# Designs tried in a protein design chat: VH-VL binders against Sensor protein CitS (citS). Part 11

Target 1, 196 residues: Sensor protein CitS (citS), of Halalkalibacterium halodurans (q9rc53r339to534)
Amino acid sequence: AQTHEFSNKLNTISGFLQLGKIDEAVDFIQKERKIQQEWIHFFIERVNDPTVSAVLLGKISQAQELGIDVDIDPSSQLLTPLQERQQELLVTMIGNLLENAFDALLASGIENKKIYISFTDMGDDFIFEVEDNGPGIPPQLMESIFEEGFSTKEGTHRGFGLALVKKAVHELGGAIFLEEGELGGACFVLTIPKHE
Short names: E, the ipSAE of ESMFold2; O, the ipSAE of ESMFold2 at other seeds; V2, 0.75 times the mean of E and O plus 0.25 times the DockQ between their complexes.

## First folded at step 3 (VH-VL)

Design B05 (from s04 with heavy chain N52Y; framework fv_spartalizumab; at its last look DockQ between E and O 0.45; V2 from the best seeds 0.00; counts 0 for: pae O 9.1 > 2)
Fold by ESMFold2 at other seeds, look of step 4:
Structure B05 (fold): chain C 196 residues (1-196), chain A 120 residues (1-120), chain B 113 residues (1-113)
Amino acid sequence: as target 1 above (196 residues)
Amino acid sequence: EVQLVQSGAEVKKPGESLRISCKGSGYTFTSYWMHWVRQATGQGLEWMGNIYPSGGSTNFDEKFKNRVTITADKSTSTAYMELSSLRSEDTAVYYCARGVRYSGYGMDVWGQGTTVTVSS
Amino acid sequence: EIVLTQSPATLSLSPGERATLSCKSSQSVLYRSNNKNYLTWYQQKPGQAPRLLIYWASTRESGVPSRFSGSGSGTDFTFTISSLEAEDAATYYCQQYYSYPLTFGQGTKVEIK
């Protein structure tokens, strides 16, 4: 999958150059080059929890391998200390939401897969948002996506679903919302109250 | 057509509170930040804070921390900004503005502004 | 917080001239992971709300005439009106969305002689 994606990227660059579109070729190369030091620097300065930082960095790396562009709002911050249970459940919820977005994008067949992440602790809540440009959630399925029954059955391993996220966020006194995304896909918003 | 319509001009006395409404239409109200920005006569623009209506999350400039309350009513697609303990230096035009999710895109739709005069 | 300093304060030019406005940031607004500058430009005519013209330092908003452009990176930004028209008389503001609190420059007033 990665070798196929690399070959496609080389063909894209070659195509731009053969059509005399040098600026487009340069723009493509610059967008494909992720600045690893900038991601690490960002999380050290903006996220004061090494476990949350590690899961986000890991998921960004995974997205790159899958050919998915990830943007994080640069104003994002998580500097307020997390309680132990908040950290445990937040890591699980972030991982599950991003895996859900990956699965939706990979199944969609769209050309330019994209995920947008935003999070903040400036208000009374921790807010975490994940949006993709995938197929979205049909209105008739919106209630059922949070019910138990999500599984992957090819072999001996199992998947997990949005029901797990909903139970986890409710244990923390928070909520999960599904909204229409501006990118055309799903937009999930987690809210978790801060309690000193 | 995306529109933000604000409540009308107000004249206030020092010590009173101000409450301005901003009704959004023509877009999905809960999917965009709503910002509040003020401008004193002949002065520049000053960001006060924002709200993400879906979850009610707010951010604000620390200089307003103890005086400003920003809320949203999803059922009426209306955001509110309250400023308490008014002083003459709070005399300004107050704007609401829609912010897109991608922060580098800026505030793409603005309300018409609400002129507020604080005098004794 | 990030301070944006605009210059000149006032620019008085004739129709057809090129207007060049500066915005300098007290710290970089370049997000190196995606190489985008989180800086916007607004136009505000007397008695009106601001209008978004340029985002990501150099990208024109839909419906904005091509005579308006932006350039620069990091801390130094330039806004240009290539051929000034009478309707361009306004105050122009830069604004950063790199970190909270969001901040605006103090404005550059463009007058038509």
Scores: ipSAE 0.006, ipTM 0.574, lowest interface PAE 9.1, mean pLDDT 83
Fold by ESMFold2, look of step 4:
Structure B05 (fold): chain C 196 residues (1-196), chain A 120 residues (1-120), chain B 113 residues (1-113)
Amino acid sequence: as target 1 above (196 residues)
Amino acid sequence: EVQLVQSGAEVKKPGESLRISCKGSGYTFTSYWMHWVRQATGQGLEWMGNIYPSGGSTNFDEKFKNRVTITADKSTSTAYMELSSLRSEDTAVYYCARGVRYSGYGMDVWGQGTTVTVSS
Amino acid sequence: EIVLTQSPATLSLSPGERATLSCKSSQSVLYRSNNKNYLTWYQQKPGQAPRLLIYWASTRESGVPSRFSGSGSGTDFTFTISSLEAEDAATYYCQQYYSYPLTFGQGTKVEIK
């Protein structure tokens, strides 16, 4: 029911945007009372793909409901057109990275939950970064978190979604990196080549 | 202590290329943007570009886009800036500076500067 | 490209006086979702690299004396030295981190009489 409900909201927003009904899309979002109006303006200016915009807006709304503070680098942009397969897989990867960050933060007990997002289309790659201020990834699990089927109930949340992310990014000829972050949690960086 | 140490002063001829190194220490090199900023004598500060060492993403001011190359070596915690087809107008002090991840914090640590003179 | 215009170009004052510097942006640097202005102020003394003083338009960097302050929002920003000291003689730059390319104002030189 949760995946169907999210998909229904995305279809509604996509429908308004595809029909050029920007005001109606904004009205729908306002009545949900879960999405800040200013992020809509940011995505109109900085992201030239309605499906990617919709996923990011949906995840920001979800973070707000969960009490998670999201900050997006205002210099982020995604104006280069995505190939159809890039768009499909990128949406999946962004969604899974953010869901894993939500799961880690909710399990953590950290008082001021925070996620940082940055993305750019400069150079030959699309680059996406998602960092949280959660517990991070235990050293003994760092090499295992990307393996397909890897799971434990206590610390495996990133492993489930991350295996799917690694498979998706590999199909696009890209890579996923786990980096040290300044927030003290996990910091994942995706690189996706623009060329097939 | 967080420190950025740049390579030494250089004298160049027009048409040559410039390569300056910037070694970071005392912090997680891959978690911060590294910026390159220059300042001609008696002039203000001019941002040239940056790099995010994780993955190597770069941004450039359009004025330099076809002449500047910015790279980073994570294993040595060192960023490099190359400027090709040098002209006398490229005479300046060149700085590397660490950018805090969140926008709005600015550049909180600067290298000592590398003086570059381009003359015949 | 966001152009930052500083005024005055030069400010000559005596110790103990209040210095007021202006930085005007050609477009807003306010990120509305978090209500923060992505503008910084730097101090640069001759022969030295710039020093970060103020970020988010009004937040003092750690170790910066309380006589330095910043204010303003959107397109109009002010940097103030409440009681000028001899060591404050320097050039002060504003800089925006709102969008690429990152840009600096042309600077305001503060001189001690």
Scores: ipSAE 0.011, ipTM 0.558, lowest interface PAE 8.7, mean pLDDT 83
Fold by ESMFold2-Fast, scan of step 3:
Structure B05 (fold): chain C 196 residues (1-196), chain A 120 residues (1-120), chain B 113 residues (1-113)
Amino acid sequence: as target 1 above (196 residues)
Amino acid sequence: EVQLVQSGAEVKKPGESLRISCKGSGYTFTSYWMHWVRQATGQGLEWMGNIYPSGGSTNFDEKFKNRVTITADKSTSTAYMELSSLRSEDTAVYYCARGVRYSGYGMDVWGQGTTVTVSS
Amino acid sequence: EIVLTQSPATLSLSPGERATLSCKSSQSVLYRSNNKNYLTWYQQKPGQAPRLLIYWASTRESGVPSRFSGSGSGTDFTFTISSLEAEDAATYYCQQYYSYPLTFGQGTKVEIK
């Protein structure tokens, strides 16, 4: 989840983007000195939803602070207008999937922490993928990771986030999949129908 | 061995529909994108679209968007491509090809191709 | 869409000669965030499916002979066969993964005299 300070910064960025104040949004983000100009221009060109852009930029900034290398596939696009409920739930799902990846990587002790993100909307669905190079999900836990309150280690809460993602994606008529990844860790793919 | 096997040659008339199958073996079918690429006689390669097999979610080139349907059956490790409202310009060899999800690795395994002739 | 232009259309060379093939992109396929070029090279022999030779512009696929190499960055890419063998007679295609729709160059045909 987001903190109040982080949420306020994202609201400011989202507000500038929604008002078409691209230069002001860029200036605000650059002043944080956590996001490269290249990321800002990528999202302005490839993501038409200001709220989704703000969340992704915020998560990239958070990853940088945590020493995590984030790589977004350059073919990624989200140009189809989102309905209010789709936007609301997609933002929640993105946030929870990335928080889950951050937690797994930080707990792993791995030196070169990596996250790969891709998203497309050139067919009948929105497709969103998050892959990490952490320890992955043991086969015996694959079903239980989506249960409410599940934790992969003692004293750490992770299950609520993934349970929320599963509930949100099902509400939109979509699905979530756990795939074999190229980076050696967990690979989650969301599919969400564009039309109800 | 990793292998993609396609259905046999087709002869069609204009206005008909085409359906080609592509069966994967020797790998985890759902872990890879399945692409469809065609090649007209003496011409270059043309990407048509791809599918994510687990979800059935697809991406298409705008040229084919209203005519192409790509599906996958996980239980048989088989992808299908249907192209409707056939024209003589659709005469080509059609290939399925496997793609890695972390892009940039190219299409590393290809089917043998399906020759399609559309004529009167 | 990204347009890839290959040149020359045809090369006719003798065994042992060097083949140099060009692929130029209408826009950069270098992704600055990871410093990788989203460009691949394929070989296609008559009556056969394409075969992946090079990915990430310069990384050779497993089992591909060392005489095949790729170089370049951004918009200008080169594919080289250092010493042609008779079996190298084929059409070679470049392809980009930087942006949808995925696109191929028109191909360069390599003929052995």
Scores: ipSAE 0.673, ipTM 0.826, lowest interface PAE 1.6, mean pLDDT 86
ESMFold2 (binder alone), look of step 4: mean pLDDT 92; pTM 0.948

Design B07 (from s04 with heavy chain N52I; framework fv_spartalizumab; at its last look DockQ between E and O 0.56; V2 from the best seeds 0.00; counts 0 for: pae E 8.5 > 2)
Fold by ESMFold2-Fast, scan of step 3:
Structure B07 (fold): chain C 196 residues (1-196), chain A 120 residues (1-120), chain B 113 residues (1-113)
Amino acid sequence: as target 1 above (196 residues)
Amino acid sequence: EVQLVQSGAEVKKPGESLRISCKGSGYTFTSYWMHWVRQATGQGLEWMGNIIPSGGSTNFDEKFKNRVTITADKSTSTAYMELSSLRSEDTAVYYCARGVRYSGYGMDVWGQGTTVTVSS
Amino acid sequence: EIVLTQSPATLSLSPGERATLSCKSSQSVLYRSNNKNYLTWYQQKPGQAPRLLIYWASTRESGVPSRFSGSGSGTDFTFTISSLEAEDAATYYCQQYYSYPLTFGQGTKVEIK
């Protein structure tokens, strides 16, 4: 995963240098740095809550270190002011959903790990979606994964993460749904009412 | 085969409300956005809003605020669009369209359209 | 709101000719994080619903004939029909998926002589 992305970047740079395209190699290196700054710029423009922005940026950095490719839908926005409790619980839910996606992908052994994130507040609800390309959730486990203290019989233990998300979203009068993802893995959708 | 089938034509008077249905088949209904797009006679396409069927959460264009309600019934794979306080300017063909949540496909499957006429 | 401007309003051409349609965006729809343009092209024949032809500005939808293509980046986009067929008579719309609200161009009507 990590080796793949780093190796591909080194191969691109090496290719430019071997062909005598020094200016193109320099430009490529500078553009790689710029991509990180553009993520920061995106959150500043699209997310009015600094705490939510900080958590998402931190999770993206963590994913990169783990060799996981994170895409955020460009139409995403969170411009409506959050109440203090909504902010606290949303941050907790985002953190737990992304940690669960990381754990699933790292345990999967797949080569090209991907997470897709989308969020919007253009209607009556805050909507937050996290999708991965991992193995998904077996139908037999779909309801039990939200139970407090849930763990897999063999292998990885997930503890209280998803149960905490369900508890938090219910406190806000919202809901969490597990759907079939377009990427082939798990797709979690959070809906949180702005009012009632 | 993936398809979206909409309810039939509506004739309304100003001030009334309309409700259009859109039934999906041949795919997992909850895995896609459902958009509503309208087209006035001789005019272009206008996005009204969308819904995530799993949770029923919606997004809509601000110009339809307080008039549009989009809902979905995942047990019947059917989305609904209600528009209240109808005006003659709401005369249009209304389409539902499926949207992918990843990859930037846009709207890949469309309903046949529902003609709505609002006149006194 | 992102405004898409299409030109010309109408093209009248003979079968076998090349049709070139323009779509200009009021702001960039290029997403720098993945270097993809969130612009799609649709075909709408009289009395029918729109049909998706091209997404990500240049990627052809499955089942769409190879004569249809898209190009461009940022704010300037082109849709091309390399050799016009009689069945290509339709209005073509560009649409952006970069930011809400989603918006469409006004359309270019392609007529066959």
Scores: ipSAE 0.648, ipTM 0.810, lowest interface PAE 1.6, mean pLDDT 85
Fold by ESMFold2, look of step 4:
Structure B07 (fold): chain C 196 residues (1-196), chain A 120 residues (1-120), chain B 113 residues (1-113)
Amino acid sequence: as target 1 above (196 residues)
Amino acid sequence: EVQLVQSGAEVKKPGESLRISCKGSGYTFTSYWMHWVRQATGQGLEWMGNIIPSGGSTNFDEKFKNRVTITADKSTSTAYMELSSLRSEDTAVYYCARGVRYSGYGMDVWGQGTTVTVSS
Amino acid sequence: EIVLTQSPATLSLSPGERATLSCKSSQSVLYRSNNKNYLTWYQQKPGQAPRLLIYWASTRESGVPSRFSGSGSGTDFTFTISSLEAEDAATYYCQQYYSYPLTFGQGTKVEIK
C-alpha cells in the first residue's frame, strides 16, 4: 500500500515535470511533503531533468519528517540532458543511496543527523556524492557492502539497495566508490560517463 | 600536519606538454577536492579545474578545452595536472590546492607552487 | 560565469590604519538553502602561496587574527583589516564557490607606507 502510494506520487510529479508544468509540480510537492520554497527554486535553476528533481525534492521532504538535516552544495548542477535509461537508473541510484543514509542515521545514536549532497555535470562524467555523519563503514566490510543480501543488523534492506546501485551504475559504464566521510560517516560517490 | 608537495620548476618550449605532480599527506586524500590554480607573474589567480580522487573524474574551465588533463593516483595520494600544446602565455606558477567537498569552504591548503617557463 | 570585481586596485596605508577592500559579484552568491554567502578571502604575500582567511563571507579560518574580518551579502562584500601591521602587506583576493567555473577577483594590493 505504501509502495503504491509512493509510486503514484512519483508518477504524478514526473508527469508534471515531463510536460513542462513546473508550477503544478511545485504545488503538488509542497502540499504532499511540505518542502521549503527555496529548494524548489534551486532545483528549477540547477536541474533540467524533472524526474531527478522530483526524487531529490521528495527525499528532502522525507528527511525533514525524519529529523535529518539535508543540504546540497550550491555549485551543484545537472543541466546536461539525460537519456531515458540514464534517467531511470540514476533516479533509482539516488533514491537508494539516500535511503541507505537515512537507515544508517536512524539506527545510530547520532543526535544532529546530517546528509550532504553534491552533484555536477561540468566534466566528462555525471558525478553524484552522498555523505552522512553516521557511523560509517568499517574498513573490513567495504568490499562486501555491495554484495546482494549483505546485512550488518536489522537493516537487511540496506544490502539490497547498494547492490542495486552497483548493478545500475555498471550498466551505465560508471562506478561507485565508498570514501571515508569528513564528518565521520559514509561518503558514496557515483561516476557516470555522459556518453557510452 | 596537512601538506601538499608539488614537483619542481620546469622550462618548456612552445608545443610541448607539462605534467605537474602534487602529493598530499596528513589527511584522507580521497575526501577532498584537489584544485589546480595558476598565476602568471605579477597577475591574479586563475582556476583551471579539479578532481575527485576516488572517482578520477574532473571538472574544468572550458577556456582550457581539451588541453588540460587532471588525474589522481589514490595509492600514492598524488594528483597530476597535464597541460598540452604549451604557449608562451602558459608561463605561470601552478598551484595545487585542496578544498573541502561539502561546505563550499574554499581552498584551505595550498602546495608550494611550481614555476613553469615557456619560451622559445 | 560569475565575475568578481575588487576595488581599489592598490591601498597604501600606514601601520595602525584601517584597510577596507571591496568585492562586487556580477550575480548573487547567497545560497538560500543555508543562508550563506559562498565567498572566500585569501591573502597572498610576495613569493608565497595564497592563504585562506575568511570563508562564507564573514567566518574567520582558525588561526587567523581577529583584526581580519569580512562582511556583506548577495553581491556586495567588504574585507577589513582593523589595525594594519607590517606583516599584512600582501595582495588580497576574493573568490566564489557558488557556481562553476570557480572565479577570483583581480586582487587588491595592500602596501605599508
Scores: ipSAE 0.012, ipTM 0.607, lowest interface PAE 8.5, mean pLDDT 84
Fold by ESMFold2 at other seeds, look of step 4:
Structure B07 (fold): chain C 196 residues (1-196), chain A 120 residues (1-120), chain B 113 residues (1-113)
Amino acid sequence: as target 1 above (196 residues)
Amino acid sequence: EVQLVQSGAEVKKPGESLRISCKGSGYTFTSYWMHWVRQATGQGLEWMGNIIPSGGSTNFDEKFKNRVTITADKSTSTAYMELSSLRSEDTAVYYCARGVRYSGYGMDVWGQGTTVTVSS
Amino acid sequence: EIVLTQSPATLSLSPGERATLSCKSSQSVLYRSNNKNYLTWYQQKPGQAPRLLIYWASTRESGVPSRFSGSGSGTDFTFTISSLEAEDAATYYCQQYYSYPLTFGQGTKVEIK
C-alpha cells in the first residue's frame, strides 16, 4: 500500500547477512551514513536556523521512506536570521507544503515520484518553493485549495494544511502562489518579507 | 522558437538611470529564471542577478544590490533590469539569458545584448 | 563567493590541433546529493552573445559538435576541442551555478593561426 525505504534498507541488510555477505552489508550501511552526512553538511553550510534545518532533514528522511526522490537547488540558502515568529510559522508552512506534496504523489499512479525544493534569502524576501511531479492543480481549483477543509484525498484526511499555510504566510505579510513548474505538477511559492 | 529580444542601444550620462527590457517568446515565460549578465568592452562576463517571473523571486550580486532592480511583467512576457546612479564603469553590453529552474542546464538562451555607453 | 580561474588567458593554435582549457574553482562545485558538478562552459564569438556548450561539467548541449568536451570534478575542470576548426576562434568561459552569486571565469581566448 505504501513504500517504506527504511524497511527496504533493513531487508537488504538482512539479505546480505543471511547470505553470509558481511562485507557487502557493511558497505551498504556505510553508504547510507555517507548520504545522511552529505545532507547534514549541506544544511550546516546553507541554513543558519537549526529548527528549519531539522524540519527539512526530517521531511527528507520521510520522503526517502515513502520512495520519493527529493532534490534541493544547490544555490539555496537561508543565512539571514529569522525572527522568532518567522521561524515558528515558516517551520509550519514548510512542513505542510511538503506533506501536501507527499499526499498528492502517494495518491497518484505516478512512478518515480519527485519533489524539488528551492529557497533563498538573497533579496528583500525569504522565498521558498516546493514543486512535485504529481497531477498538479487545475486553475479553476486554485482558490478552493486554500479553503479550510478542502481535500481531494481518500481516507481519513483533514484538509487544513494549505489553509494553514495561507493564514501563516499572510500573518507574516507575505503571499503564497501556485504556479506551473517544469516537473508538470504543482509548484507552491512562498514569499515572506524580511521586515515589516 | 525560443527567443529573447532586448531593447535597443542607449547612450547615458553619469548619474542617470538605465532600463533595459527583455521579451521572451516561444516558451512558458513564468517558469524559467531570467538572468542579467553584463560585459564591459574587452572584458569577461559578470552576472548581475535574476528573477523567476511567476513568484517574483530575485537574487542579486551584492555589488549591485542597492542599484539594480529586476522586475517582470507576466502579461507581456517581458523582464526589466534597471540600473541607477550610472557611472562610466557601467559602460557595457547587457544581456538577458534564460535559465531552467533546476539549474543543471545553465543559461541556454541569450538575448542579442544591449550596448550601453555612459560618458561624461 | 566562488572564484573561477581560467588558464591560459590566450591559446593560439593551428587548425586540427587539440585545444585544452583549464578552469579551477576556489570551492568544490560538486553537489553531493545528486553527484553532479554545477559547472558550465560557454563559447562567445566576437560581436555575439555567449553560446552554451557544456553543462554539468561534461554533458554536451544539443547541437554542439562532438569535438567539444568537458571533464573534471570538484575544483578542477578541463574543456577540450579535439580538432580545432577555424570557426572555433572565440573566447570560452566557465561558469558555476552551485552557489550565489553565480560567477564566470575570466575567459580563455582561442585564436587560430
Scores: ipSAE 0.023, ipTM 0.627, lowest interface PAE 8.3, mean pLDDT 84
ESMFold2 (binder alone), look of step 4: mean pLDDT 92; pTM 0.944

Design B08 (from s04 with heavy chain N59K; framework fv_spartalizumab)
Fold by ESMFold2-Fast, scan of step 3:
Structure B08 (fold): chain C 196 residues (1-196), chain A 120 residues (1-120), chain B 113 residues (1-113)
Amino acid sequence: as target 1 above (196 residues)
Amino acid sequence: EVQLVQSGAEVKKPGESLRISCKGSGYTFTSYWMHWVRQATGQGLEWMGNINPSGGSTKFDEKFKNRVTITADKSTSTAYMELSSLRSEDTAVYYCARGVRYSGYGMDVWGQGTTVTVSS
Amino acid sequence: EIVLTQSPATLSLSPGERATLSCKSSQSVLYRSNNKNYLTWYQQKPGQAPRLLIYWASTRESGVPSRFSGSGSGTDFTFTISSLEAEDAATYYCQQYYSYPLTFGQGTKVEIK
């Protein structure tokens, strides 16, 4: 994924240079580097778990490769230490929620694909939110999206769906909700108790 | 290529049961809903029900709930629709169709149809 | 259940003419949270299975010619063929995916003279 992304970025830079757009090529390189450093700085200050940080950064990079714009709420933080099982299941749930958002957006064919991420641990729970601006989910389909093996991916090997997310969050004594979001698509909220 | 292939035409007597198969190929069978839609002679399209092949959950139109059974076999990528207590009014072409679950939009791939005639 | 009413029952037109088909829903199929209409349009030619043409009321399925378009919101929807071709002779159905049971309109038959 990273090698492919690197090649695509290199081709973009090459294209600007071939077209004589030197200032645009320089700007692209500078903005790319600045954005990556700002993400790293954010995660260092706001997320104490290196594994969670690595997964989120990896998913953000994957989204960018797919042409999906990702924003993280500036108030987000995850500073409370995670128990080993909480960490394992949370990274799995984050991966699956974001993959499902990617699939929905790519299947939708919309031009301006966006994902909004928010997370907090200020209260008694870890709360993780993923919202997209895709087609959303009609009320009558909510039950079906949490069934085993749910996915819009075609011809892929493995992948955990929303059913795994529901199972994982319930194992931790938490819950998953489909909420009304500001982007107009699906908005999933995970709530995980800090203590058993 | 993505394809749905249905079993062949059936001729039944009133009171008998019907079982139609629909085999998917060229895609991940469990990632898409399978719908069953029928079309009586000279009539429009009528949705009967659907199944999520991964979990086995089904939804039906109330008109069919006491007579229709929809199942799926993941190992053979095949969905089945059974309709019992057949009447002459069940004479129709029966289609299976693939639906996109997460996005909620329509049925993008259809089987060729199975003609069913119920007559005494 | 949501009832879809299509009109007219039949249109008989010549090649090059514009066909305009109506679909009216007994309840809104607009999902307010995403501002999308859960309404699709299908084409069915004699002896063939239906073919998906339009979803989200106005989005063309991949591979569908640009002469086909959909519009409308809430309860009132229109399907248009801007310049009719001989191969467009078919019955066209609207269908809602907003709530169970899924329902189709009764269809509009487009005949080419």
Scores: ipSAE 0.007, ipTM 0.527, lowest interface PAE 10.5, mean pLDDT 81

Design B09 (from s04 with heavy chain N59Y; framework fv_spartalizumab)
Fold by ESMFold2-Fast, scan of step 3:
Structure B09 (fold): chain C 196 residues (1-196), chain A 120 residues (1-120), chain B 113 residues (1-113)
Amino acid sequence: as target 1 above (196 residues)
Amino acid sequence: EVQLVQSGAEVKKPGESLRISCKGSGYTFTSYWMHWVRQATGQGLEWMGNINPSGGSTYFDEKFKNRVTITADKSTSTAYMELSSLRSEDTAVYYCARGVRYSGYGMDVWGQGTTVTVSS
Amino acid sequence: EIVLTQSPATLSLSPGERATLSCKSSQSVLYRSNNKNYLTWYQQKPGQAPRLLIYWASTRESGVPSRFSGSGSGTDFTFTISSLEAEDAATYYCQQYYSYPLTFGQGTKVEIK
């Protein structure tokens, strides 16, 4: 089990980024073979919030360990400063959406598991998108997956985490959408107003 | 070889409960939903409910919600359906069936069926 | 809930003839986002469990003979057996997986003379 080692590495990266020690964060990861230098440079250049960067890098590393290919839209950016509550809830929502994608792909039996991530802050909203190439969400479940009553047992990932995401995004005055993507699986889009 | 094997026939009296097992083999049990479908003698197919064995999420037809319990044991790759407060109209063949995610939860593999007779 | 109505109740045909079965839904089972119809067709022979033949309204399940086909969209669906064989005597059911509860049509019985 490498759960503590993984968590400690993420904390070290987060610490360096929070202290503005970008070169030290890059050097640390270059000595670890789990997260590639290009991902670190991408996030440092394109994401101003160190906590959001650390979470995304951690999730990419986790996906690699699970045999899932992650692709990020090269036009992605989050350069607008996040309010404390926006940051806190966005981190939680990102975590839940990516865990849901991981669970769907691992349960699907598909050989070539892929996740596509896109994010932007151009305009009046923060927008975050997660798409997978898994089986998708059947239309009969599309409204129910966001309801707390969807899951009747403890330890359920699909639906339960999405109910938490819907609650969090509504607290921020935003919305979550299930949209049509190009990978053939689930495509979730979060919108969060910058000033509400 | 992908297969679902169900427990044997049951004869019950009104007011009793039944419990049917459905053991999956030859596939990753947690990757597929498990459905329960019944068929009264000479009648059509009636969907009762389903379970996602990975997380334990369940859905039921409203007419069964207060009487049906569906569970799954990942360690034995076995799903269970329990139906309480049995009535004569519950006399039917009960099937478990695997839901295939890539076909939008189409049911591609079925158990052999369990005959249940409820009589006074 | 979505109600599926199948017609006719029974078809009695000779080997080599074409069988055409109808399934009508009380509401659309076409999901606009992926342009897929959430409708399946099953074959059930006496004393046996149902067998999946068609999913996504028109996609044939692996191992299913080419004489079986599905067509239609939204609320009107057709299942066709282009040239009946003796082994095709069975009851055929349509089923929707668009909305809970999942529902089946009442079935069409195909008899071979």
Scores: ipSAE 0.006, ipTM 0.497, lowest interface PAE 11.6, mean pLDDT 82

